# Designs tried in a protein design chat: VH-VL binders against f9uss8. Part 17

Target 1, 221 residues: f9uss8
Amino acid sequence: MVLTDIEYLLSYLEAHHVPTIKKKRHTYLTYHGLAEHYTYVLKDGIIKNSIILQDGREYNLSYIAKPDVISLLRDEVSRSTDQPFNVRIESEYATFYQVNRVAFWKYVNSTPELQNYVKNYYRKKLSENILRLQRMVMNGKKGAICAFIYSLVDLFGRKVNEGILIDFVVTNDDIAGFCGISSRSSVNRMLKELRTDGVITVKNHKFIIQDVSYLLDQIAN

## First folded at step 4 (VH-VL)

Design rb13 (framework fv_romlusevimab)
Fold by ESMFold2-Fast, scan of step 4:
Structure rb13 (fold): chain C 221 residues (1-221), chain A 119 residues (1-119), chain B 108 residues (1-108)
Amino acid sequence: as target 1 above (221 residues)
Amino acid sequence: QVQLVQSGSELKKPGASVKVSCKASGYTFTTYAMNWVRQAPGQGLEWMGWINTNTGNPTYAQGFTGRFVFSLDTSVSTASLQISSLKAEDTAVYYCARYDFWSGYMDVWGQGTTVTVSS
Amino acid sequence: SYVLTQPPSVSVAPGKTARITCGGNNIGSYSVHWYQQKPGQAPVLVIYYDSDRPSGIPERFSGSNSGNTATLTISGVEAGDEADYYCQVWDDSTDHVVFGGGTKLTVL
């Protein structure tokens, strides 16, 4: 559903020789609150978006593991505005197009294919935010963890003999930040419960989901 | 290849301080925690604690608070153990071990650093 | 604090089966990991999650865990298996790693 529109955008950026920047694992592309005049488009790699809460705690919003615009929340006209998210590199390297933000919006507003991409982008992001809110508020801590693990299937899931491998190392601190849970120890206790119940196992520091139906039930119930 | 390489043996007098280092290679340092385990001569493995390599937060086992400090230098993928006010009872081989904290086991171990405290 | 109990020594004849036990209150509800340590060497993980083998560990090493006792089983014991063996759990209530006292395996 998203591949045709994003492929058009990537081809457009490539044809116009938009500069790229390459960043290594666990460095930051940009920070929440940093004033910049660029919109970034992920060309290759895996990144994590986060914000800083009022108490100083970092709340994780999403992993992006396929080419996509990092954020479209910024104003279309002003030369420089503050970045809405921290962007940290999670793969060995990640490569981004650095697009002048005002020029990007000028192209979008004059190009029907890009307008369609933007409309679908906002719709998708709004839907994802509603589901994230439901996960955090309605399902309790265990349900939030189950919902989060299941959400990794779309990004990193790969079928193996034992179940569904999540082919990416996710730390307990990242899980805590995605689920709004205060401590790694709390996350660790709940993950142990899921492992003991045969819902998940861990191989080479990556999750294998053995009981998908259990995860889905914890999201609904 | 995933490896943990520790600093060389140390011979110290009581009251001195020592720093044991553990350099990781072959993986992303901050994605795995680091455990510290010691073994006194002729004794079993004694867990000292672990350090979160992503946050820098240490957890110490009972009996290893005060004189023992876990630290990191992520720029060189190195974890360190510092022992202050050394006592004869600190004589042991000190191991670092890569800790899979979601599963709770140590899959890769350093070769060990012998610390001898004698007058 | 949670405590794991191992016999201090186990003797076995070459080619026979050695069984090393690890006792703990309701240990069957924990995941047990086993390490082999040869003299002058660092420990090596030989069993994790009660019964799984790391790459490179021969099939004659196996494990089980139920009730109050976990067991490391080494079939067809070889002279090269002489070592100290340690069981280990992670205690979720304290976020602490707990080791057993170790068992010296002698092949005679």
Scores: ipSAE 0.000, ipTM 0.419, lowest interface PAE 20.4, mean pLDDT 84

Design rb14 (framework fv_romlusevimab)
Fold by ESMFold2-Fast, scan of step 4:
Structure rb14 (fold): chain C 221 residues (1-221), chain A 120 residues (1-120), chain B 108 residues (1-108)
Amino acid sequence: as target 1 above (221 residues)
Amino acid sequence: QVQLVQSGSELKKPGASVKVSCKASGYTFTTYAMNWVRQAPGQGLEWMGWINTNTGNPTYAQGFTGRFVFSLDTSVSTASLQISSLKAEDTAVYYCARVYDFWSGYFDYWGQGTTVTVSS
Amino acid sequence: SYVLTQPPSVSVAPGKTARITCGGNNIGSYSVHWYQQKPGQAPVLVIYYDSDRPSGIPERFSGSNSGNTATLTISGVEAGDEADYYCQVWDDSTDHVVFGGGTKLTVL
């Protein structure tokens, strides 16, 4: 059986008895600017990467809902480098492999399969970020919200009779933070419009996407 | 079962300070924003502002800056409102109420209210 | 600042239909929420997003919102419906919650 890049990485970490750490909902694994010796690999759970601006507003960068390295932006040489993001737990618990950063890069540099993982990681993340930026710039605030909701399909989407259930609770504050929208009320107004137009509905605090084509049209234009 | 339980009534003199607390239970405290609403005797509902329970960042309505401070103690799932330099016009019932941000700025659960009376 | 206007009182006979209005400039573009407050009690959400009902609120409570007027409709009114009713919006332009002045519903 041929393993995927991430499956190979997880098997390698498990085989080498890399320590794990378990964190509960809405606690922080690490903070932007914290000098730390570790690279974290999500084993299980859901996390949110963000930065907190000087005035206390949160700017959200990504959800990670499947096993992956949290970030590879830190250099491989210095014993201590600053973490690039706040990492908050969004599931009831999340479990991480906690790898010494220098040791992590030593593993990568000695292992062709891990080198391939890192190459593909950077390529994929760069492509995803360029696409996200393009959508937001072309489509304004409503387009940004539509793009964000559609992006949740890959992470949390499940087909139900009413449409596509996003099986995760996303707050308007999180949506505002992901879309660069300054106010919760603007998000609320645009979500009301989507509900009125039959594009989405809400059941038990979760989105159901009823008109996927509408979301895609808003993203394309 | 979701509950918001507020502290007991307060009788204060002008110039004193008061702290009203609101203890949440039955849900993940940091998932919902906490709002404060005031109701003067015989009057309607007046929104004072909200606090983001994840970041701790407060937002005050235009009439409620300076003397009013929203705060949190997440370890005990409690939001608090402090009023400094009390005036007679601060006499009111103060409510905490939660807003689930996703649902668009309506209040699904309310505390029972705390009566603050300011008189000399 | 945005203003919501409600009649101060509405009277209705038991079993009949009560209609409580909430007036606002272009209110049809806002999401209107309605609260019931009985004497000595905290408000209770009865309608949200113009016409949606929370679990546990009877079907006889309904809402509408278009143009400059939102309406809370209570059919088959019961003595227990006697209360103050408040409409509420989120004012997008100022990021403020706005309440109407309240309507006292009397069942006689």
Scores: ipSAE 0.000, ipTM 0.421, lowest interface PAE 20.2, mean pLDDT 83

Design rb15 (framework fv_romlusevimab)
Fold by ESMFold2-Fast, scan of step 4:
Structure rb15 (fold): chain C 221 residues (1-221), chain A 122 residues (1-122), chain B 108 residues (1-108)
Amino acid sequence: as target 1 above (221 residues)
Amino acid sequence: QVQLVQSGSELKKPGASVKVSCKASGYTFTTYAMNWVRQAPGQGLEWMGWINTNTGNPTYAQGFTGRFVFSLDTSVSTASLQISSLKAEDTAVYYCARVDYDFWSGYSFDYWGQGTTVTVSS
Amino acid sequence: SYVLTQPPSVSVAPGKTARITCGGNNIGSYSVHWYQQKPGQAPVLVIYYDSDRPSGIPERFSGSNSGNTATLTISGVEAGDEADYYCQVWDDSTDHVVFGGGTKLTVL
């Protein structure tokens, strides 16, 4: 059977008995600015990447909910480099391969399949970031919230009788952080407007998208 | 399991100071704001203000500036309320309560400390 | 200086429905939360975001919020529901939390 790029990487890490680390919900795997010697690969669980801005606000960059490398922004060969993101565990537990950074890049550079994985990784992440920026800049605060909610469909969406369940608890602070909105209270009011209009509802602390077309109509493009 | 555990009751004379502590456990302290709520004997709940547990910046409700100071010790996941120059009118139960960010809640208080009774008498 | 108004007391017979109101100017535009407080105990969140229940809160508890009035409804009232009930909003224009004066529910 032909393995996908990520399946190839995971198979390699398992075959070479790379150590794993397991972390509990709402603990941090690593912090922005922490000097470490590791590249982390998510084996199981859900995590959130963020940075702290100079004014103390948290800016959220991504959720990762499927096996993938957490970040490849660090230099391959520098003696030590700071971690680029805070990484917080969002599932009950998350498990990571903990790969020596220099050894990781040696594996990649010796294997064409892994080199292709890395090239596709960068292209995908850059494309996702450009699309996110485009939607947020063009749409104002409400449009940014609508674009963010819609983006959760691919990660956590599950079809239910009432619409599309986002099978993950997302907080107003997380939404504010993803959308660049300084007030979580402002987020709450806009979400209440969407609930009142029948666009979304909430069940067991998770929201359900009842009117996908409305969300798409609010996204400039 | 999430818990907020407050310090024990205090009996003080007018003009003294008191420090009420609230120790959090079972969650990441800096990801939830901490609020202080007062309840005078036989009266309702009165919001005093909140402190950002990540930055340490306090916000006080009208009437709770000057003598009232909110502080943190993040190394032990503890928020504290200090009241200086105590007056008889400060006699109340003081609650800490965290702001709920997990419930899409419009900033409801999902967990409360058990309360600390402060009695100011001569 | 936003103000929430609650009746000071409500009486209800066991098994009947209690309704506790929370009045505020244009309160329907706010998210209303409800707390139950029994004597000598800390408040417990029973309804948040107008009508949502925390895990562990019986389905007998429900809420609504529209216009100038939010309502906490307790159906099939039990003796154990006897308590003080407080409504609460966050007024984001002033970044201030506002509590209602509280309603004492007496189960006859």
Scores: ipSAE 0.000, ipTM 0.453, lowest interface PAE 12.7, mean pLDDT 83

Design rb16 (framework fv_romlusevimab)
Fold by ESMFold2-Fast, scan of step 4:
Structure rb16 (fold): chain C 221 residues (1-221), chain A 123 residues (1-123), chain B 108 residues (1-108)
Amino acid sequence: as target 1 above (221 residues)
Amino acid sequence: QVQLVQSGSELKKPGASVKVSCKASGYTFTTYAMNWVRQAPGQGLEWMGWINTNTGNPTYAQGFTGRFVFSLDTSVSTASLQISSLKAEDTAVYYCARVEYDFWSGYYGMDVWGQGTTVTVSS
Amino acid sequence: SYVLTQPPSVSVAPGKTARITCGGNNIGSYSVHWYQQKPGQAPVLVIYYDSDRPSGIPERFSGSNSGNTATLTISGVEAGDEADYYCQVWDDSTDHVVFGGGTKLTVL
């Protein structure tokens, strides 16, 4: 009967003939600190947001796997501001609406449906970031990894005979970057422990979660 | 220093048995799996299987089930390969090599190898 | 059973670049390891996980792996690099290690 907030946004952008840009796997749409005047809306594909830390390590912020605005952190009115993070393509291709930032905010401010999208966007992102901070700061390294793996269920999880398949390839470097762990070998050691304990396994380079309750217990401790 | 030291060469008659040992030193024995690799004269490397040094459970490649037995003595950090009912085609150099389990690919590369044990079966 | 195919021999002049290939169906989805074996000696790991070098292996050894071909590249080849080279993967589907047939590198 009604479009979801994101469906409304996508139909609005399409109806107004907003240009799209298509990018290939492991290329970057934009970089942290790059000055430009666009807001990007993911139409299709999977992307990863990150920043590069002072010591050169990649600090991973989020995956986006469903249509969504990539970031609303930049000022609504100024013609030029710096991009808040790196955006790398993780699917074979990703397609984005490339919207003038000032024009985007004019659309939002004149359209109640888009205002609802923005309200829901901030609520969702704030909640996700709070859980991310808990993962990194309040739990030990193993707990951080358990929390990260569990967080992939919402984005990529599907039920299979053996448990929950995470239908996306994640590397030790990606996990290290999401969990604030300085060593990929440390990540690998902890994943081997989880496999030995019957908590997770791997099939075709993808996680299968066999014991969800163990992951949840480690998040709390 | 991390080392794998194998037992000396063996000359056996067909139908006999042989035991090749591989003594580990310089690391915690149970944190690495032990592989066995065969190399027949003038031939390439052939993986025979591995043994989990923590559980003692062996895995054998096709063609090495039955006459071949992998075993451990964790008290002396030693892995052993026993071959029964020796045949001329068992003539080869036998290597042990350690491997650390990699979650995604199954195993890291075999970073430390024994010097090899030559087994000659002569009739 | 998964099969890795290597050329039986590669010849290279001193100081030039040698490239040793390892062919396998969709090998780019596997992690490839490379071993150097000199006559009468045990193999030595020279590249692991497609492109990583163990401590003590010179920077002139490098690796790549994409599609159906993995490649070991040795730049500025020295006489001491003359050896047999083997590629290796872990085949998760059969729980087996698979070696290539080996390539004899001749430095002449």
Scores: ipSAE 0.046, ipTM 0.484, lowest interface PAE 6.0, mean pLDDT 85

Design rb17 (framework fv_romlusevimab)
Fold by ESMFold2-Fast, scan of step 4:
Structure rb17 (fold): chain C 221 residues (1-221), chain A 122 residues (1-122), chain B 108 residues (1-108)
Amino acid sequence: as target 1 above (221 residues)
Amino acid sequence: QVQLVQSGSELKKPGASVKVSCKASGYTFTTYAMNWVRQAPGQGLEWMGWINTNTGNPTYAQGFTGRFVFSLDTSVSTASLQISSLKAEDTAVYYCARVEYDIWSGYDMDVWGQGTTVTVSS
Amino acid sequence: SYVLTQPPSVSVAPGKTARITCGGNNIGSYSVHWYQQKPGQAPVLVIYYDSDRPSGIPERFSGSNSGNTATLTISGVEAGDEADYYCQVWDDSTDHVVFGGGTKLTVL
């Protein structure tokens, strides 16, 4: 049994009694553009990263549902302390370590295991962003929705008799924001089509994917 | 129990103002939009608009701008409708009703307040 | 502005089937919801998304929606079904809710 890179970081933060902050559902941990000297590490809970575009639209970037550093976009020696994203709590509660940014990067730079974590973190985020951009450009709005729904399988999916349950409530507004669709009603109409065609259904406000092959077909081509 | 409880009936003179409150319980207030629906005596349901409970931004139907204001107090899970410069034509039952932001609720109003009667007369 | 048209009244004998229509231009492309309202009471959602029933609504209630007409069907009508019925859609072109004018169902 060897600790993973993130488990190594979490054990260090816990052993050194690094301060934590606990936030309730639908409150914000931090905001895009807020001046702060912190790097946040998710200890427990589910969060959503977003930005508010200059025209006022919310653009959703990612869900994080497992312990991880929220963002590594800010340089350790930069004079800028501004947060890159809005971070909203999506679980009943979420808990975060608040780590001084300069101290965080000094620790990373002195620890080979964490340097490896950072390299893998950037590779993962770059790959995810390229795939997302590809799906948004190549597959049209319905294809983007299918790709998004399928992407939830890895985060929240579990098998049930009816298909694959996505064990998390995702709203039409969230889907619109992830898929770059301007209207909840447009999302609603496309989801109605998927329901009518037997691709998805709903139980207790959660998706059940009944035809996984359909979703895969929409995103494979 | 999921419930919307509205304030009591109001009798007002023309030109006065009234505030109707709608208190939510049994669910997370910010996950549902709040709609306002008017019903004049013997008439049908008329949608007035809705308010986003997460952002506080209201949307008003045509004909319900100016004198009508939707507001929130999220600390007590309450939505409110204020009507200024009351006219006899404002005599109606006013309902609040929730709409889920969820994927398949599709702007169906699954839970309604009991209604608040506003009577405008001399 | 989008308009939904309902007949003002429908009469039906007990045990028979009542059909209440909701007409709208290309209404089949919208999701239609139906509400029951009894005198002095708030409306109750009886059908959502054209044909789905909320928990507690009897199987006698069903819905359909295609072309220019949505229909609420109540089979084996009971005296307790006597009420006003309203159809409703979300209109994406105007970003608002539209109600039909309502239909008074009388059980003779």
Scores: ipSAE 0.000, ipTM 0.470, lowest interface PAE 11.8, mean pLDDT 84

Design rb18 (framework fv_romlusevimab)
Fold by ESMFold2-Fast, scan of step 4:
Structure rb18 (fold): chain C 221 residues (1-221), chain A 122 residues (1-122), chain B 108 residues (1-108)
Amino acid sequence: as target 1 above (221 residues)
Amino acid sequence: QVQLVQSGSELKKPGASVKVSCKASGYTFTTYAMNWVRQAPGQGLEWMGWINTNTGNPTYAQGFTGRFVFSLDTSVSTASLQISSLKAEDTAVYYCARVEYDLFSGYDMDVWGQGTTVTVSS
Amino acid sequence: SYVLTQPPSVSVAPGKTARITCGGNNIGSYSVHWYQQKPGQAPVLVIYYDSDRPSGIPERFSGSNSGNTATLTISGVEAGDEADYYCQVWDDSTDHVVFGGGTKLTVL
């Protein structure tokens, strides 16, 4: 039986009795700039990575909704390094392996399967970031919102009679943070326009996409 | 169950300070923003502002900057309103009310505290 | 600043339909919420996002919002519906919540 890279990592962490931590919705696992010696691996749940800008605004980087390492940006050498992102729990609960960072990198360096996981991780994250930058920066504000909403289909989409339900609560603050829009009023105004035009509707604080082709037309230039 | 419980009534002299607290229970405190709403005797509801329970950042309505301060203690799921240099016109019932972050920033306030009466008299 | 206008009072006979209006420039582009407040009590959300009803609120409460007027409709009015009713929007241009002045519903 051939395990995927992430399945291999999870089985490795379980076999080595790595402790887990469980956190409630909208609490933070860790903070950007916190001096901490752990690498976290999501075992179950949904999280959001962000940074808080100098002016206090939150800039959202990614949702992670499947088991994965949260970040590998910190080096292997420095004994004390600061966490690169804020990590907030978005599901009712999320569970994480807490791996000593130095120990994590020793495991990786001694295990060819984990080395492959890390190489694939960096390539995947770089490619995803380049694609996100291209879509968000080049499409203008309304195009960015349309691209973001469409991206939620792959993460949380479920077919219903009315269209595609995004089975996850996304706030206007989150959208502003993901789209690089400084004004929440601009997000609200554009979402209200999309609702009025029959492109989306909202039920129980969740999107239903009624006109997928409209979203795609706003993205494709 | 889900409740917002406010501190008791206050009787203060002009120039004094008062702190009204609002303790949340039955839900994850940081999932909802906390609003403050004032109601002067015989008058309508007046929005004072809200505080983001994730970031701690307050937003004040016009007329409620300076003397009014919103704060949080997330360790005990409590939001607080402090009013300094009290004036007779501050006599009112002060309500806290939660609002879930939503797609249209509609600020529907589904759960309210019972209200705290602040009376300012000589 | 954005302003919501409500009639100060509305009277209705038991069993009839009460309509409480909330006027605002282009209010149909805003999401309107409605609160019921009985004497000495905190407000209770009765309608949110123009027409949605919280669990526990009777079906006789309904809402609409178009053009320059939002309306709270209470059909089959009961004595227990006597209260002050407030409409509310969030004004995205100023990042402010705006309440209407309130309407006293009298059931005679």
Scores: ipSAE 0.013, ipTM 0.479, lowest interface PAE 8.5, mean pLDDT 84

Design rb19 (framework fv_romlusevimab)
Fold by ESMFold2-Fast, scan of step 4:
Structure rb19 (fold): chain C 221 residues (1-221), chain A 122 residues (1-122), chain B 108 residues (1-108)
Amino acid sequence: as target 1 above (221 residues)
Amino acid sequence: QVQLVQSGSELKKPGASVKVSCKASGYTFTTYAMNWVRQAPGQGLEWMGWINTNTGNPTYAQGFTGRFVFSLDTSVSTASLQISSLKAEDTAVYYCARVEYDWFSGYDMDVWGQGTTVTVSS
Amino acid sequence: SYVLTQPPSVSVAPGKTARITCGGNNIGSYSVHWYQQKPGQAPVLVIYYDSDRPSGIPERFSGSNSGNTATLTISGVEAGDEADYYCQVWDDSTDHVVFGGGTKLTVL
């Protein structure tokens, strides 16, 4: 049987006794601009990557809810040694392999399977970022919200009788930060419109998508 | 039964400090933001700010920075307002009120504490 | 910062309809909430998101919001409706809650 690229990475880190750290909900693993020599690999849990703007507003970049390297933007030879974004824990706990950055790249450079992982990682992240930028720029605020909600299907979606349950509590602050919307009230008004139109509903503080086609129509690719 | 229960009235001298608490029950504390609203005698409602119960990050309205601190103790579902260096103009009823993070709420404050009267006199 | 303007007082005869206005620049683009406050009591939400009623609020309470004016309408006014009424919005530009100055409803 063949391991996926990430499964190979996790097995490699475990076999080499790489230490793990465990962080509780709403604490930070690391910070944008922090000078440190670690590459983090999510073993279990859910995290959010973000930048906190000077005025205190949060600009959210991604959720990661499956094992993956948090970021590969810093390499062994790069002049940039600072962490590219904040990493906050969103699940009750999250567990990470904490790998010295130089050692991480030495592992990658000595292992063809890990080299393939890195190539696929960059392609995946670049494609995801281009698609996200397109949806944010081209579709206005409501379209950005629709695109964001739809993106949650892959991470947290479960089929239920009423539609697709997003099995994760997402706050209006988080949505505002992901969509580049300046306030919770704009998000709230647009979500209320979607609920009134029968596109989404709420059960136990979680979204249920009742009309997936509507969301896709608002995204326009 | 959803309730916000606030601490009792306070009579303080100028320069003292006071801590007003607001204990939530009947709902998941971290799914609602907590707002603080002040009402001076014979005056209208004045929004002081809110605290994100999920992150612990406070937002203060203009004029309520410095002497005013919003805090949380999520283990007991309690939000608190601390006022330092009390002045006569701080005399007011202080209310806590929740606002839902879900789209349905529209930033409405659907549940309010009963209010805490803070009187600053010499 | 954003300002909401309410008349200081409105008088209405029992059984008639009271209309309390809340003026704001382009207020129709905001979600307007209305609170009732009786002397010595905490405010009670009576209308949210322009026109929705919380559980337990009588059907005679209704709201509207368009252009530069939001309106709280109370039909068949009863003596128990005598109170101060406040409108409220969330100002997108400042991330701040804004209250109107309040309107004292007197049932004559």
Scores: ipSAE 0.000, ipTM 0.452, lowest interface PAE 12.1, mean pLDDT 84

Design rb2 (framework fv_romlusevimab)
Fold by ESMFold2-Fast, scan of step 4:
Order: structure tokens, then C-alpha cells, then sequence
Structure rb2 (fold): chain C 221 residues (1-221), chain A 122 residues (1-122), chain B 108 residues (1-108)
């Protein structure tokens, strides 16, 4: 069988008996600035990466809903081992491989397939971050919300009769944090406007995107 | 404890007016909309409309415009239903029930008043 | 306007399972809530958001919602479950709450 990059990594970690850790919804795996000797690989579940801004607000960076390395920003031998992000569990449970950081990089340096994974990981993350920044800067708050909602299609989208169900519960606070909007009430108001316009609706605390073309028009100038 | 307490039963003549009140306690009044639901003798639940307790804006269901007025007194956490020019077909139990205001809400009515019986007879 | 259809009555033997249906065009799109009303009493929310149960409601009560039919299921039915049951949705296209016509559950 032909393995994808991530499938290869998971098989490698399993073969080397790397321990796993399981965390419950709304607990934190780690915190921005915490000194740790581990690299975490999501095996199952959904997590949210964030940082706390100097004014105390949470700025959300990404959801990860498929197996992947949480972050590779910490180097192999740095004097500073601080974690770059807060990592909160968003699914009922999430399971992680907990890999000693130095051992992880030793595996990578000795294994061409893992070197390829790391190279592709950095390229993917850089591209995603540049695109996110570009959309948010160019399209204002409404455009940021539309871009964010559309970004959920790849992670959680499922076709239904009315459009695309986003099969994941997102809060106004999370949206505010992803879009750099200062208040949850502003997010709620803008979402109600989109609902009134027939662009989105909600069922059981989940989005249904009814007019995907509208979202794309707000993103693409 | 969260509670909605309604005014007592009313017996009225056709052409009279009645005001049914619903006093909320145990929660922040302005964070929940107030629904009005009617039930005629031996009949089902009939939604009359709701009032936004934060803005004061009412929404009336078809058939409940004109003679029916929803109002608020936020200083005493009370919603009121006024029915003018009463007719025999207005005979019913009138309920208030709360629902949260949020983009994400499915409009579940988790707390209900005990009901106010309004009887219209000559 | 949007319409919810319930059977006017359902009979069930004690200890058996009662199923009360709520039909609506593409009702699976809506969040369905269920209310129990006993004679002379106000309605009580027994299921909300299709299948969630409020605190204090026995786990014998469950719900489902897909396609054109939502269902309230009461397992191990007791005499005290005799009541009228109403389904309810909020139709976001009209900003209106819609109730079903109600189902009288009789435990025979």
C-alpha cells in the first residue's frame, strides 16, 4: 500500500512505540511559552492553536482536524524550548503522540521520508498563513468572517440538501479570535446579517452555508 | 431559581380589553426573548409571536396583528400581552415562554409561565 | 407557511416503547424541540435540539430528526407519561416559531 507523508509518520511513530497522551474537550495540551521537551503529533481529534495578545485577548491561528504535527517551530537544539502556541482540545477527546523533541529531529535527520514530510509541512503552513493574512488584511471584518467560514468547508464540510453543513460547533468567541474582531457581539451581529441575506443559517449550533458563491465573492477581489 | 409568573384568570365581556402579564425572575431579563403562546379549549399550542426584550421589537404571527399588543417593562422584568375588542374566539389559556437571542439559537422554550385563562362570554 | 404534522393520538401498552412522529418538509434541516403537556399544566420541554435532554428529564426520553421526519421516543412507558406531546421548530426564513398539532399519548 502507498502511504501519504502523514501516514508514513504515524506508522513510524507507532513502530517506535512512541507514547500517546489523551486529553478531554476544552482542556489544554500545552501553553504558549511553556518550556517542554516534546513535539506533539495529533493522532485523533480536533484541536485549536492560539496565542494570547498583550491586551489579554486570544488570537486563534488554526484548527487541526486531521492527523498532523502540531508545530515544528521549535528547533532541534535551541536553548529556548518554549511552546509557540496554546493548544486546546475541541473534540470530545484528542490523542497525541508525545515525542521527545531531540529524538524527533534525530528520526527526521536519519529518515528521507520524514525529511520530505517536514519540508512539505513548512511549505504548507507558510502558504496557509500568507493566504490567511492576505484575505484578512484586504477584505475587512466582513471579508475576514466570510473567509473564515469558507475555510471551515475543507475541515468540516458535508454536502446537505440546503448547501454545505459545517459539522463542528464554532463559537462567537472563536470567530472573534480568528478574525481579530474585538467583541463577540460584533461577530453575532455580522452573522445575523449573513443569515438575513440567506448566505448562512444554523442548525444545532452548526453552520449551513446556503450561498457559497457569496462567500467566495467576498474573498476574491 | 428561574421562573415566569403570570397574572390571574380573567372573565371578560365581548368588546372589553384584557392585559396578561408575565413577570420573570432568576435571570437577566434582556438576554431572552419572550414568546406568547395561546391554547384554546381542547386545542393545540398556537404561537402568537415574540418580543425582543433588549430592543422592545415585537414579531406577530399571522392572525395576531391589530388587536394584540406585546409590551415590556424592563424595570420590573415583566412582559405583557394586551388584547383589545375581545371576541368569544379569544377564549384560551395564554402562556409566556422564554427563548435565547443568539445567531446559534434554535428557539427552544425552556421555561414557561403557568398560564393565564382568559374567558370571553356575554 | 411551514407546517408540522403529528398523528392526533398514539396508544401504547405500559412498559413498551412509544414513538411520536413530527413530519415536515426537510425537517432534518431544522432543530426540533419537544414539549410534554399534562391536563391543566403548562408545557414542559422534554427534548431540545433534536436529541438533547434537559436536566431532570428521564433517559427513557430520546429524540431523532432526519429527512422529513422527527421522532420522540419514550421507552419503558409509564402511566405518568400520558400527556399531549408537541414538536416545535423555528423557521428562519420567516422568523416564526411553528408547533405541530399535538399528539395525545394514551397508556393502555
Amino acid sequence: as target 1 above (221 residues)
Amino acid sequence: QVQLVQSGSELKKPGASVKVSCKASGYTFTTYAMNWVRQAPGQGLEWMGWINTNTGNPTYAQGFTGRFVFSLDTSVSTASLQISSLKAEDTAVYYCARVEYDFWSGYDMDVWGQGTTVTVSS
Amino acid sequence: SYVLTQPPSVSVAPGKTARITCGGNNIGRYSVHWYQQKPGQAPVLVIYYDSDRPSGIPERFSGSNSGNTATLTISGVEAGDEADYYCQVWDDSTDHVVFGGGTKLTVL
Scores: ipSAE 0.302, ipTM 0.677, lowest interface PAE 2.7, mean pLDDT 88

